# VHH binders against q9y6x5, part 10

Target 1, 379 residues: q9y6x5
Amino acid sequence: LPPKLLLVSFDGFRADYLKNYEFPHLQNFIKEGVLVEHVKNVFITKTFPNHYSIVTGLYEESHGIVANSMYDAVTKKHFSDSNDKDPFWWNEAVPIWVTNQLQENRSSAAAMWPGTDVPIHDTISSYFMNYNSSVSFEERLNNITMWLNNSNPPVTFATLYWEEPDASGHKYGPEDKENMSRVLKKIDDLIGDLVQRLKMLGLWENLNVIITSDHGMTQCSQDRLINLDSCIDHSYYTLIDLSPVAAILPKINRTEVYNKLKNCSPHMNVYLKEDIPNRFYYQHNDRIQPIILVADEGWTIVLNESSQKLGDHGYDNSLPSMHPFLAAHGPAFHKGYKHSTINIVDIYPMMCHILGLKPHPNNGTFGHTKCLLVDQWCI

## First folded at step 1 (VHH)

Design b1 (framework vhh_5j56_2)
Fold by ESMFold2-Fast, scan of step 1:
Structure b1 (fold): chain B 379 residues (1-379), chain A 128 residues (1-128)
Amino acid sequence: as target 1 above (379 residues)
Amino acid sequence: QVQLVESGGGLVQPGGSLRLSCVASEFSGFTLDYYAIGWFRQAPGKEREGLSSISSSGGSYTSYSDSVKGRFTISRDNAKNTVYLQMNSLKPEDTAVYYCAARKGYWSTLSPREYDYWGQGTQVTVSS
């Protein structure tokens, strides 16, 4: 039988939550598996970009999902969370579930992972759920376990996505220890439910399970706002994305817009597209706008208004507050091994190796994850 | 590392057709599947202009500049490591050196700066 893999994401699970809160169920999972303490995500540190990087092994400039709100200057199409079903936005890369279905007589299953309810290169997961945030974790888990257990051809790759702790991180901020402890305890209980369900169904011993996340969370404040309207009149540009990375499309000369923005706030960096730091790998795509504003950690860009967010993400990917973790368990993984850091793009070639798939060209390095795997020599 | 060789250029009368071919090769095993390919042209004294691009793998997504939309068609044959540009209803303003370019990755764009590997070009002259 071919190897099987379940990839689970808890949106916005900041790595250092593991040090500041108790996770008895996750700790039991890690005890007999592996832990990567920090995963360096891609820039911009947002949900759609990083979830697509996990399953493609590509930087955002290569896979084309460069933000949660986008404009493509060549085709003049607009992308938002309410209009994300156009395959055009997702077709710049081939995610692992497509590769899984096309290289072998295998099936894929998906519960809410971004992009899995969209046909990509005319291919959609064999079993999937249309995105609906109101569907419980339990219903998502029930569907995934059913598909993993009784499928022909076999489901060898499955994904499961959950919106917490991101939603609560935005609402309360990560420094609200009382509310965050309650939310994180619920997540740990869901991990316990997942493991127990897999054991009850006889799947646990032969299934590889990865638990990870797309980004972290940092504390914001009404005292840390950058009012863009005090820098430049809105008539000079079209705003494609706002905070904490603003995407600016000039309606006048680009240099004039840049000069109005450049010295507006000491808490914001202003880049012409060609001046965006190479380390971000956020330059070579038509969906990246001519001027990008990057707020300092904990600062919110606003348009003459207050922000409702007490926590946010999207900031510089060198910031530890933006990093998630990765934990894994199963026949492919060592037991009781801890690793310090990997890049989020490294997850894709590791998953391809576990599944016996030939990876599409990607930005990940298999060598970075080999110490996690029992069939590899760690040097 | 990737070598691109264009062919199929030449002299053609206005209203005529040409098919350009771009053959990709590498000295030890090559898979065109992993490359997005674009066609570009440059007339003397002008900047390099993107005409058409095709996504990697099966080429499910194509782009065309407004100047050639409806007249030019891009396609790929990965088994032959070849990308084609079918040019119909040619006009004198289509006279230029035509280049194919490759980028290792999945996106296709009409922006010349996004491409890493370039052919030497093939001359297309549309004249009576």
Scores: ipSAE 0.000, ipTM 0.138, lowest interface PAE 19.3, mean pLDDT 88

Design b10 (framework vhh_5j56_2)
Fold by ESMFold2-Fast, scan of step 1:
Structure b10 (fold): chain B 379 residues (1-379), chain A 127 residues (1-127)
Amino acid sequence: as target 1 above (379 residues)
Amino acid sequence: QVQLVESGGGLVQPGGSLRLSCVASEFSGFTLDYYAIGWFRQAPGKEREGLSSISSSGGSYTSYSDSVKGRFTISRDNAKNTVYLQMNSLKPEDTAVYYCATRSYWGDLTKASYDYWGQGTQVTVSS
């Protein structure tokens, strides 16, 4: 019988939440499974880019989802939440659900994971839900478990995405312990609901389950704003993305725009595309703009007004506040093992191994995840 | 498999309060926290109607029918394998046999969606 894997994401779940709040259900999951304390995500530390990196094993410059808002200089197309259904944006990589369906004559199932409601290389997830944030976690879970039990060819790869704690992290900020405690308690209860449902359906002992996230969250403030309008007039550039990484498309000479921005704030780095630090792996794609502005942690880039965000992400991926965690349970995984750190791109080749799929060329290193797996030698 | 036993019913005056308890005893190695729980009632000559539900585990989701919203509160204590229905501002039309029931998935109060049912406890609201 083919191995099965359920990949679950709780958007914006910062790794150190595990140490600062109580998660009885998640801790029971980890006790009989594995925990990776920190997952170093890709730059920029945003939702669409990192969710696509998890399922492709590629840096953003390679898979093409380089931000939540993008402009392609060659085709002149613009990407936003209103047009993310165009396959053009997603076709620079092959996500694992497509590989699963094409290599092994198996089905994939998806509840709201970014990209799963888009035909990529003319292949859409066998079972999927069109993205709708109003659909409850219970309805998403009901569909996923139904598809895992009632499909032919069998569903061997399933995904489930939930918008919290990201939405509340933005609204309250991660330092609001009262509100974040309530939100995280609710997430722990949802994890409890997930485990109990899988047990009741007889799926738990033979299903591999990964619980992870795309990024963390850092505290913002009205005292930490960078006003671009104080440095440059709107007539000189088109703004493709704003904060905390601003993507600038010059309407005039690029060097002149750069010179107006380079000393705008001591809390913002200004890069010409070719000068973006190599460690970001954020340079070789037509959707990366000629000038990129990177705010320091907790600073918000604005256009002559205040920001309502009390928390944000998108910052330097070396910051621990931007890191999620990974927990896993199932026949492929050791029990009670704790690992310090992996790269988010390492998740893809590990999942391919579990499912018996040949991975597409990727930026992950299978050796980084070997210690998690029962069929591998550690070191 | 689970067995449910309701208690806390009885005679109460209009405007009074009662707290019903639903205690689970399990036979399959599963605890009450694995199940979503609903409260239902049935008056003589009427169909069984749903009143309130609470999701599995910590009770992240609750729902209430319009007839009881604001008067009744559902809660759970998994350490005691118990789900409660706190009933306030009771009216003569609340007179019925009250049932607790389990289901695998939290959802609406459709009786057909519930797998296991208690025997019921009588609540009578009269002078």
Scores: ipSAE 0.000, ipTM 0.116, lowest interface PAE 21.2, mean pLDDT 88

Design b11 (framework vhh_5j56_2)
Fold by ESMFold2-Fast, scan of step 1:
Structure b11 (fold): chain B 379 residues (1-379), chain A 129 residues (1-129)
Amino acid sequence: as target 1 above (379 residues)
Amino acid sequence: QVQLVESGGGLVQPGGSLRLSCVASEFSGFTLDYYAIGWFRQAPGKEREGLSSISSSGGSYTSYSDSVKGRFTISRDNAKNTVYLQMNSLKPEDTAVYYCAAHPKYYSGSFRSTEYNYWGQGTQVTVSS
């Protein structure tokens, strides 16, 4: 039987939540599987970029989803809701569901993972749901498990995406223990439902399951705002993305815009594209704007407005607050093994190995994840 | 299948105030909390213009067009599945049909109409002496 893998993402699940809250269902999952305590994600630490990095093994400058809002300088296209179905934005990489369908006689299934409702290289997941946030976790799980059991060619790769705890992390902030404990308990209950459903359907013992996330969350405050309107007039630039990484397209001389911004706030770094730190791997793509502003952790860039957010992400990927975790269970994984850190781009080549697929060239290193796998020599 | 319903429109004199409400049609399992909401308007013979947007969840991001900044305030009450537009210091130029629209992605708060796929039918606002 071909190996099967279900990849589950709970958006915005900060790694430190595992130490500060109780997760009885997730802890039972980990006890018989593996835990990676921190996953170092890619910059910028936002939803679309990191979800696409998980399934391609590429940095954002390489896969082309460089933000949740984008402008392409060469084609003059804007990434918006109407453009979400435009393959142009997603075609700079080959995600694992495409690789899965093209290399073997196999199917892929998707419940809401970013990019799965778009044909990429003329290939779309065999079974998928168009993105709709009103669809319950239960309905997404029902569809995924139905497809895993009732497909020809067989579904060997499936994805499941859930918007929490990200939405509540933004609303309450990660340090609001009362509200976050309720949200995270609900997430843990959903993990319990997932495991129970897989056991009832006879899938649990033969299915590899990865539970991960795209980024973490940091505490914000009304006292930590950077008002961009106090630095520069709107007539001088087009704003492509705002906070905490602002993407600036100058309408006048680039150097003049840069000079107006560079000393605007002690809590914001201003970069000309060519000066963006190499460690970000965020430079070599036409969708990265001529000037990038990077707010310090916990600071919010605003346009003469208050911010109601108590939590945010998008910050420097070296910050532990931006890191998610990875837990996994199944025949490919050791039982009761804990690992400290991997890079988010390492997940793709690991998943390709589990599925017996030849990975496309990528930025991940298989050696970083081999200790998680039963068929590998770690020492 | 998200349907939005605007209410609170009507006739008001220049300098007056009006509060618009946008509610999602009651569907089992629908929660407005996961949607970014924008307010738009269209006057006769003019194109539809974006006025304001609020991000999903707690409304962490708000945006306003220059024509309404400082006069209009967008807010949300997710427990009531409602988004509000408080309109103060109304001018005759504010006369239009006002629409609310939902963006299916919780992480977008843009007021660009092309980013919104779920629209209400509109409510008339007339500012006249």
Scores: ipSAE 0.000, ipTM 0.145, lowest interface PAE 18.7, mean pLDDT 87

Design b12 (framework vhh_5j56_2)
Fold by ESMFold2-Fast, scan of step 1:
Structure b12 (fold): chain B 379 residues (1-379), chain A 128 residues (1-128)
Amino acid sequence: as target 1 above (379 residues)
Amino acid sequence: QVQLVESGGGLVQPGGSLRLSCVASEFSGFTLDYYAIGWFRQAPGKEREGLSSISSSGGSYTSYSDSVKGRFTISRDNAKNTVYLQMNSLKPEDTAVYYCAAVRGTYYDLSPAEYDYWGQGTQVTVSS
């Protein structure tokens, strides 16, 4: 039988939540599987960019989803988050579901993972749901498990995306123990439901399951605002993205805009595109604007308004608060193994190995994930 | 087994319009969401020709043959388990029996061989 993999993402699940809250169902999953305590994500630490990095193994400058709001200087096109389904934005990379469908006589299935409701290189996921945040976790799970059991060619790669704990992390902030405890308990219950459903359907013992996330969350405050209007007049630039990484397209000379911004706040770094730190791997793409502003952790860039966000992400990817975790269970994985850190781009070549696919060129290193796998010699 | 029933065929004058409907059903709680749907036609003495297809779920991906591109539009309403083919600027050469076909999966091209379930057809005659 061909190997099967289900990739599950709980958006905004900060790695440190595992240390501060109880997860009985997730702990039972980990006990007979593997845990990677920290996953170092890509910059910027936003939902669309990091979800696409997981399934392509590429930095954002290489796969082209460089933010949740984008402008392409060559084509003059605008991308506005989950409402924009133009394949143009997604065509700079080949995600794993496309590779799975084209290299082998196999199907892919998707419940809401970013990009799966878009034809990419003229290939859309064999089974998918159009993105709708109102669709329950239960309905997404029902569709995925139906497709895993009742498809020809067989579904060998499936994805499942859930918006929490990100939505609540923004609303309450990650330091609100009372509200976050309630939210995280509900997520643990959903993990319990997932495992129970797979067991009842006879899928559990032969299915590889990865549970991960795209980024973490940090506490924000009305006391930590950067008012961009106090730095520069709106007539000087077009704003492509605001916070915590502002993307600035100058309407006048770039150097003049840069000079107005560069010393405006002690809690914001201002970079000309060519001066963006190499460690971010965030420079070589037409969708990266001529000037970017990077707020310090917990600081919010605003336009003469208050912010309602008590938590946010998008910050420097070296920050532990921005890191998710990865847990996995199944025939490909060791049992009871704990690993410290991998890069988020390493997930793609590992998944290709599990599925027997030849990966497209990518930024991941297969060697970083070898110790998780039973068919690899490690140590 | 998926059952497909076409309706909306008939006699129409050149330059006229017609809307075909394809209703899908199966007694075990059928949903159209998992099926790609194609529209095909066959005139006497000719092979079955693919006209248009629509992808599963919300129908994000559509295809049209060159002979009907710009004149025909495919759409779906999963709540009613129905797929439509809106035909405008009809010509005498559009005269044929029109079939809807279904295949479980996201999207397939206009090849009849790709489709598993077929309706009985509805006659469209363009007079002249």
Scores: ipSAE 0.000, ipTM 0.101, lowest interface PAE 23.2, mean pLDDT 89

Design b13 (framework vhh_5j56_2)
Fold by ESMFold2-Fast, scan of step 1:
Structure b13 (fold): chain B 379 residues (1-379), chain A 127 residues (1-127)
Amino acid sequence: as target 1 above (379 residues)
Amino acid sequence: QVQLVESGGGLVQPGGSLRLSCVASEFSGFTLDYYAIGWFRQAPGKEREGLSSISSSGGSYTSYSDSVKGRFTISRDNAKNTVYLQMNSLKPEDTAVYYCAKGYPSRWFDTSQYDYWGQGTQVTVSS
């Protein structure tokens, strides 16, 4: 029988939540599986970019989803809610569900993972749900498990996405222990429901399950605002994305805009596109704007307005607060093994190995994940 | 199914106040920093103009047009799927039909980038 894999994402699940809160169901999952304590995500540390990096193994400059709000300078197209289903934005890479369907006689299933309701290279997930945030975790789980158990060709790759704890992380901030404790307990209960449902349906023993996330969360404050209006007039530029990474399209000479911005705040770095640090791998794409502003951790960029956000992400990917974790269980994985760190781009080639697929060229390194797998020697 | 409904309009005297509500049965929001709700108005014979926006994040980014800064305040309650516009120090020039719509933080000023437009609520400021 071909191996099966379920990839689950809880948006905004900061790695150190595991050390600061109690997770009895997740702890039981890890006890008989593996834990990677930190996953170093890609820059910028936002939802769309990092979810697409997980399933392609590529940096954002290579897969083309460089932000949650984008402008393409060559085609003059804008990425918008009505336009996020345009394959144009997603076609610079091949995600794993497409690879799964094209290389083997297999099906893919998806409950809300970014990009799965879009035909990419003329291939859409065999089973999918159109994105709708109001659909419950239970309904998503019911559909995924039904498709895993009742499909022809068989579903061998399935994805499940959930918006928490990101929504609550923004609302309360990650330092609000009372509110975050309630939210994280609810997530642990959902993990318990997931495991119970898979056991009841006879799927648990033969299914590989990965639980991960796209980024973490850091504490913000109205005392830590950067007001762009205090140093540059709106007539000088078009704003493509705002915070904590601002994407600036100049309406005048680029050097003049840069000179007005470079001393705007001691809590913000201003980069010409060519000067963006190489370690970000955030430079070589037409959707990356001529000037990028990067706020320091916990600082928010605004336009002469207030921010009520108590938590945010998008910051430097070297920050531990931006890192998620990865836990996995199933026949491909060791039991009770703990690993320190992998790169988020390493997940794709590992998943291809588990499914017996040949990965498309990618930025991941299979060697980084070998010690997690029972069929590999890690020495 | 997303449904936006405006309420709270009416007739007020110059210097008065009104609070508008925009109720959404569902929010698009798996990337909370990506989507915004904007308030717009249109007076007879004029183009629809952007007034204010608030991001979809659990906290909120807010923006205001120059014509309403210091007088209008936008806020949201995501648990109720409701966005509010508190309008103070109203002027005859504020007379218009007021609309709410779903859009983007970087596109709040561009009506073509907003969808799920409500039917509007009439605000009349006269003596």
Scores: ipSAE 0.000, ipTM 0.137, lowest interface PAE 17.3, mean pLDDT 86

Design b14 (framework vhh_5j56_2)
Fold by ESMFold2-Fast, scan of step 1:
Structure b14 (fold): chain B 379 residues (1-379), chain A 127 residues (1-127)
Amino acid sequence: as target 1 above (379 residues)
Amino acid sequence: QVQLVESGGGLVQPGGSLRLSCVASEFSGFTLDYYAIGWFRQAPGKEREGLSSISSSGGSYTSYSDSVKGRFTISRDNAKNTVYLQMNSLKPEDTAVYYCAAEIRYGTWSPSKYDYWGQGTQVTVSS
């Protein structure tokens, strides 16, 4: 009987929320499983890029989802077009559900994970839900557990995505302890519901479950704005993405645009594409624009407007505020083991190992996750 | 930056109907489907109140305030960069300046909130 894996994401779940709030259900999950305290995500620390990195094991420059808003200079396509489900954007990598279906005689199931409602390399998840934010966690869970229990050929890989605490993190900011406490308690209750449902259906003891997230959240303020219109006239460039990483496509000479921007704010770094720091692994893709602006943590880039968001992400991936966590439980994982840090790209080769799949070439290092696994030698 | 222009306001008798249009123009090359759009109104001496919203992309989710529920309908046509507010059974209390506002959603999964506002269109309901 092949091993099974359920991958769950709570969008925007900052790692240090675990230290500042009580999570009785998540702590019970961890007690009988493993916890990775910090997951170093990929740059830029945004939802679509990091969710695709989890399931491909690739940096954004390699998998091609380099932002939530993109422009491809070679084909002149925009990701913000009404056909945002164009496979063109997703075809630079092979996500694990595609490998699972093509490499093994197995099915995949998906409840709302980014990319799972798009045919990638002419392959779509065997069971999926078209993205709809109004669909409850319970309905997503009901579909996933039905597919895990009743499918032929068997569903061996399943994904479940939930929009919180990201939406509330943007609205209230992570320093709003009253509102964030309420939101995080609801998430913990959903984790309790997940475990209870799996136990009721007889799945719990034989299913590997990973609970993780794509990024964290940092506090923003009306006192920390960078007005791009005060730096440069909009007639000189096309804006592909704004904040906190602005993607600039020059309409005039690139050097002239760079010179207008480079000294505009002490709270923003301005890079020509070839000068983007190597540690970001954010350079070698046609969808990365000729000039990138990177705001300092908690600073928001605006166009002569106020921003009403009190929390944001997308910042430097070395910032602890941008880091999520990973918790896991199941027959593949040790019980009661705590690990400090892994890279988000390491999740993919670990999942391939658990499922018995041959991973596509990737940027993850299997050795970084060995100590989590019962079938591996950890020195 | 997003520019929003409201139109379709005017004078109407009680019980009448109006359709407001909100036309978006963008300087960054993004299309309307990236934006959730809300309709708001403000009467003299009153605070601005929310009336209705439609989600990004195809408009899978709509919401309405209790004061307009059953009378107003929001819809979008992304190909024409336009959001509509169909207003039926208008009452004198609906007299206000009506505004559309855009909130950027880079996808339905990552709501980064940027508030862009139109200049407003006057609606007067009078016998």
Scores: ipSAE 0.000, ipTM 0.149, lowest interface PAE 17.7, mean pLDDT 86

Design b15 (framework vhh_5j56_2)
Fold by ESMFold2-Fast, scan of step 1:
Structure b15 (fold): chain B 379 residues (1-379), chain A 128 residues (1-128)
Amino acid sequence: as target 1 above (379 residues)
Amino acid sequence: QVQLVESGGGLVQPGGSLRLSCVASEFSGFTLDYYAIGWFRQAPGKEREGLSSISSSGGSYTSYSDSVKGRFTISRDNAKNTVYLQMNSLKPEDTAVYYCAAQRYLGSYTFPDQYTYWGQGTQVTVSS
């Protein structure tokens, strides 16, 4: 039997939630599996970029999904939530479900993971659901488990995406213990449902399951706003993305726009594209704009307006508040092992190893994750 | 899988110019568009030195080491699956075997360890 893997993402699940709230179902999962306490994600710490990094093992500048809102200077195309199905945006990389289908005579299945309803290099996930946020976790789980049990060729790689706790993190902020406790308890119950469903269907003992997330969440405030309109008139530039990383396309001389922005607020860094810190790996792509503004943690960039967001993400990937965790269980994984930190790009080569796939060249390091795996030596 | 063939090396006098070419091919339906190409050199008894690179991103970003900045220019012709290194104002210190290297889905970096596919090299000698 070929190895099987289910990759589950709870969007915006900040790593330190595990220390501040009770997760009985997740703790039972971890007890007989592995836990990575912090996953260092890629910059910018946003949903689409990090979900694509998990399944490609690439930095955003390399896979081409550099933000949730993008502009490509060469083709003059715009990317947003309303037109994310153009393969053009996704074709700069090969995600693992494509590799799974092309290297092996195997199927892939997907419940809402970003990119899985798009034909990438003329290959779409064998089974998939068109993205619709109104579809329940239970319906997504029902489809994934049906496909894992009843596919020909067999489904060996499956993905499951859920929008919480990100939506509630934005609405309430991560420091709202009352509301976040309620939301996180519901997520723990969904993890319990997932495990119980897999056990009832006879899948649990032979299935590798990874539970992870794309980023964390930090507290925002009406007292921490950067009004971009006080820095520069909107007639001087086109705004491609706003907060907390603003992507600026100048309509006039780039140096003049930069000079208007660079001293406007002590709570943001202003970078010409070539000056973006190398540690971000966020420079070498036409979808990265000529000027990038990076707000300090907890600060929101606005256009002469208030922000109703009490939580946000997108900030510097060195910030612990931006880090998710990774938990895993299954025949490939040790039992009761705890690891401190991996990079989010390391997940891809680990998953390829579990599935017996040859990874495409990637930015991950297999050595960082080998201690999680039963078939590897770890000194 | 990816095969790289360098050409354009030879003997040149100090102050002269050479243009190196790196032609890339793969056994099945090859396109250069998704590959970063780097130029490297190695003199006898020295480590492999990164000189210049052109990214795999759609924009083809370029980088240069300080030792060649302003003298060397990298360019890409994807229709011909070829990357060029134009070398001007050559010095005796530029004498080395010059290699091109390729890596899928990489930005413009000149670190040898980041490249998977390597050519066999072409000798450049700068001498009177």
Scores: ipSAE 0.005, ipTM 0.317, lowest interface PAE 11.2, mean pLDDT 89

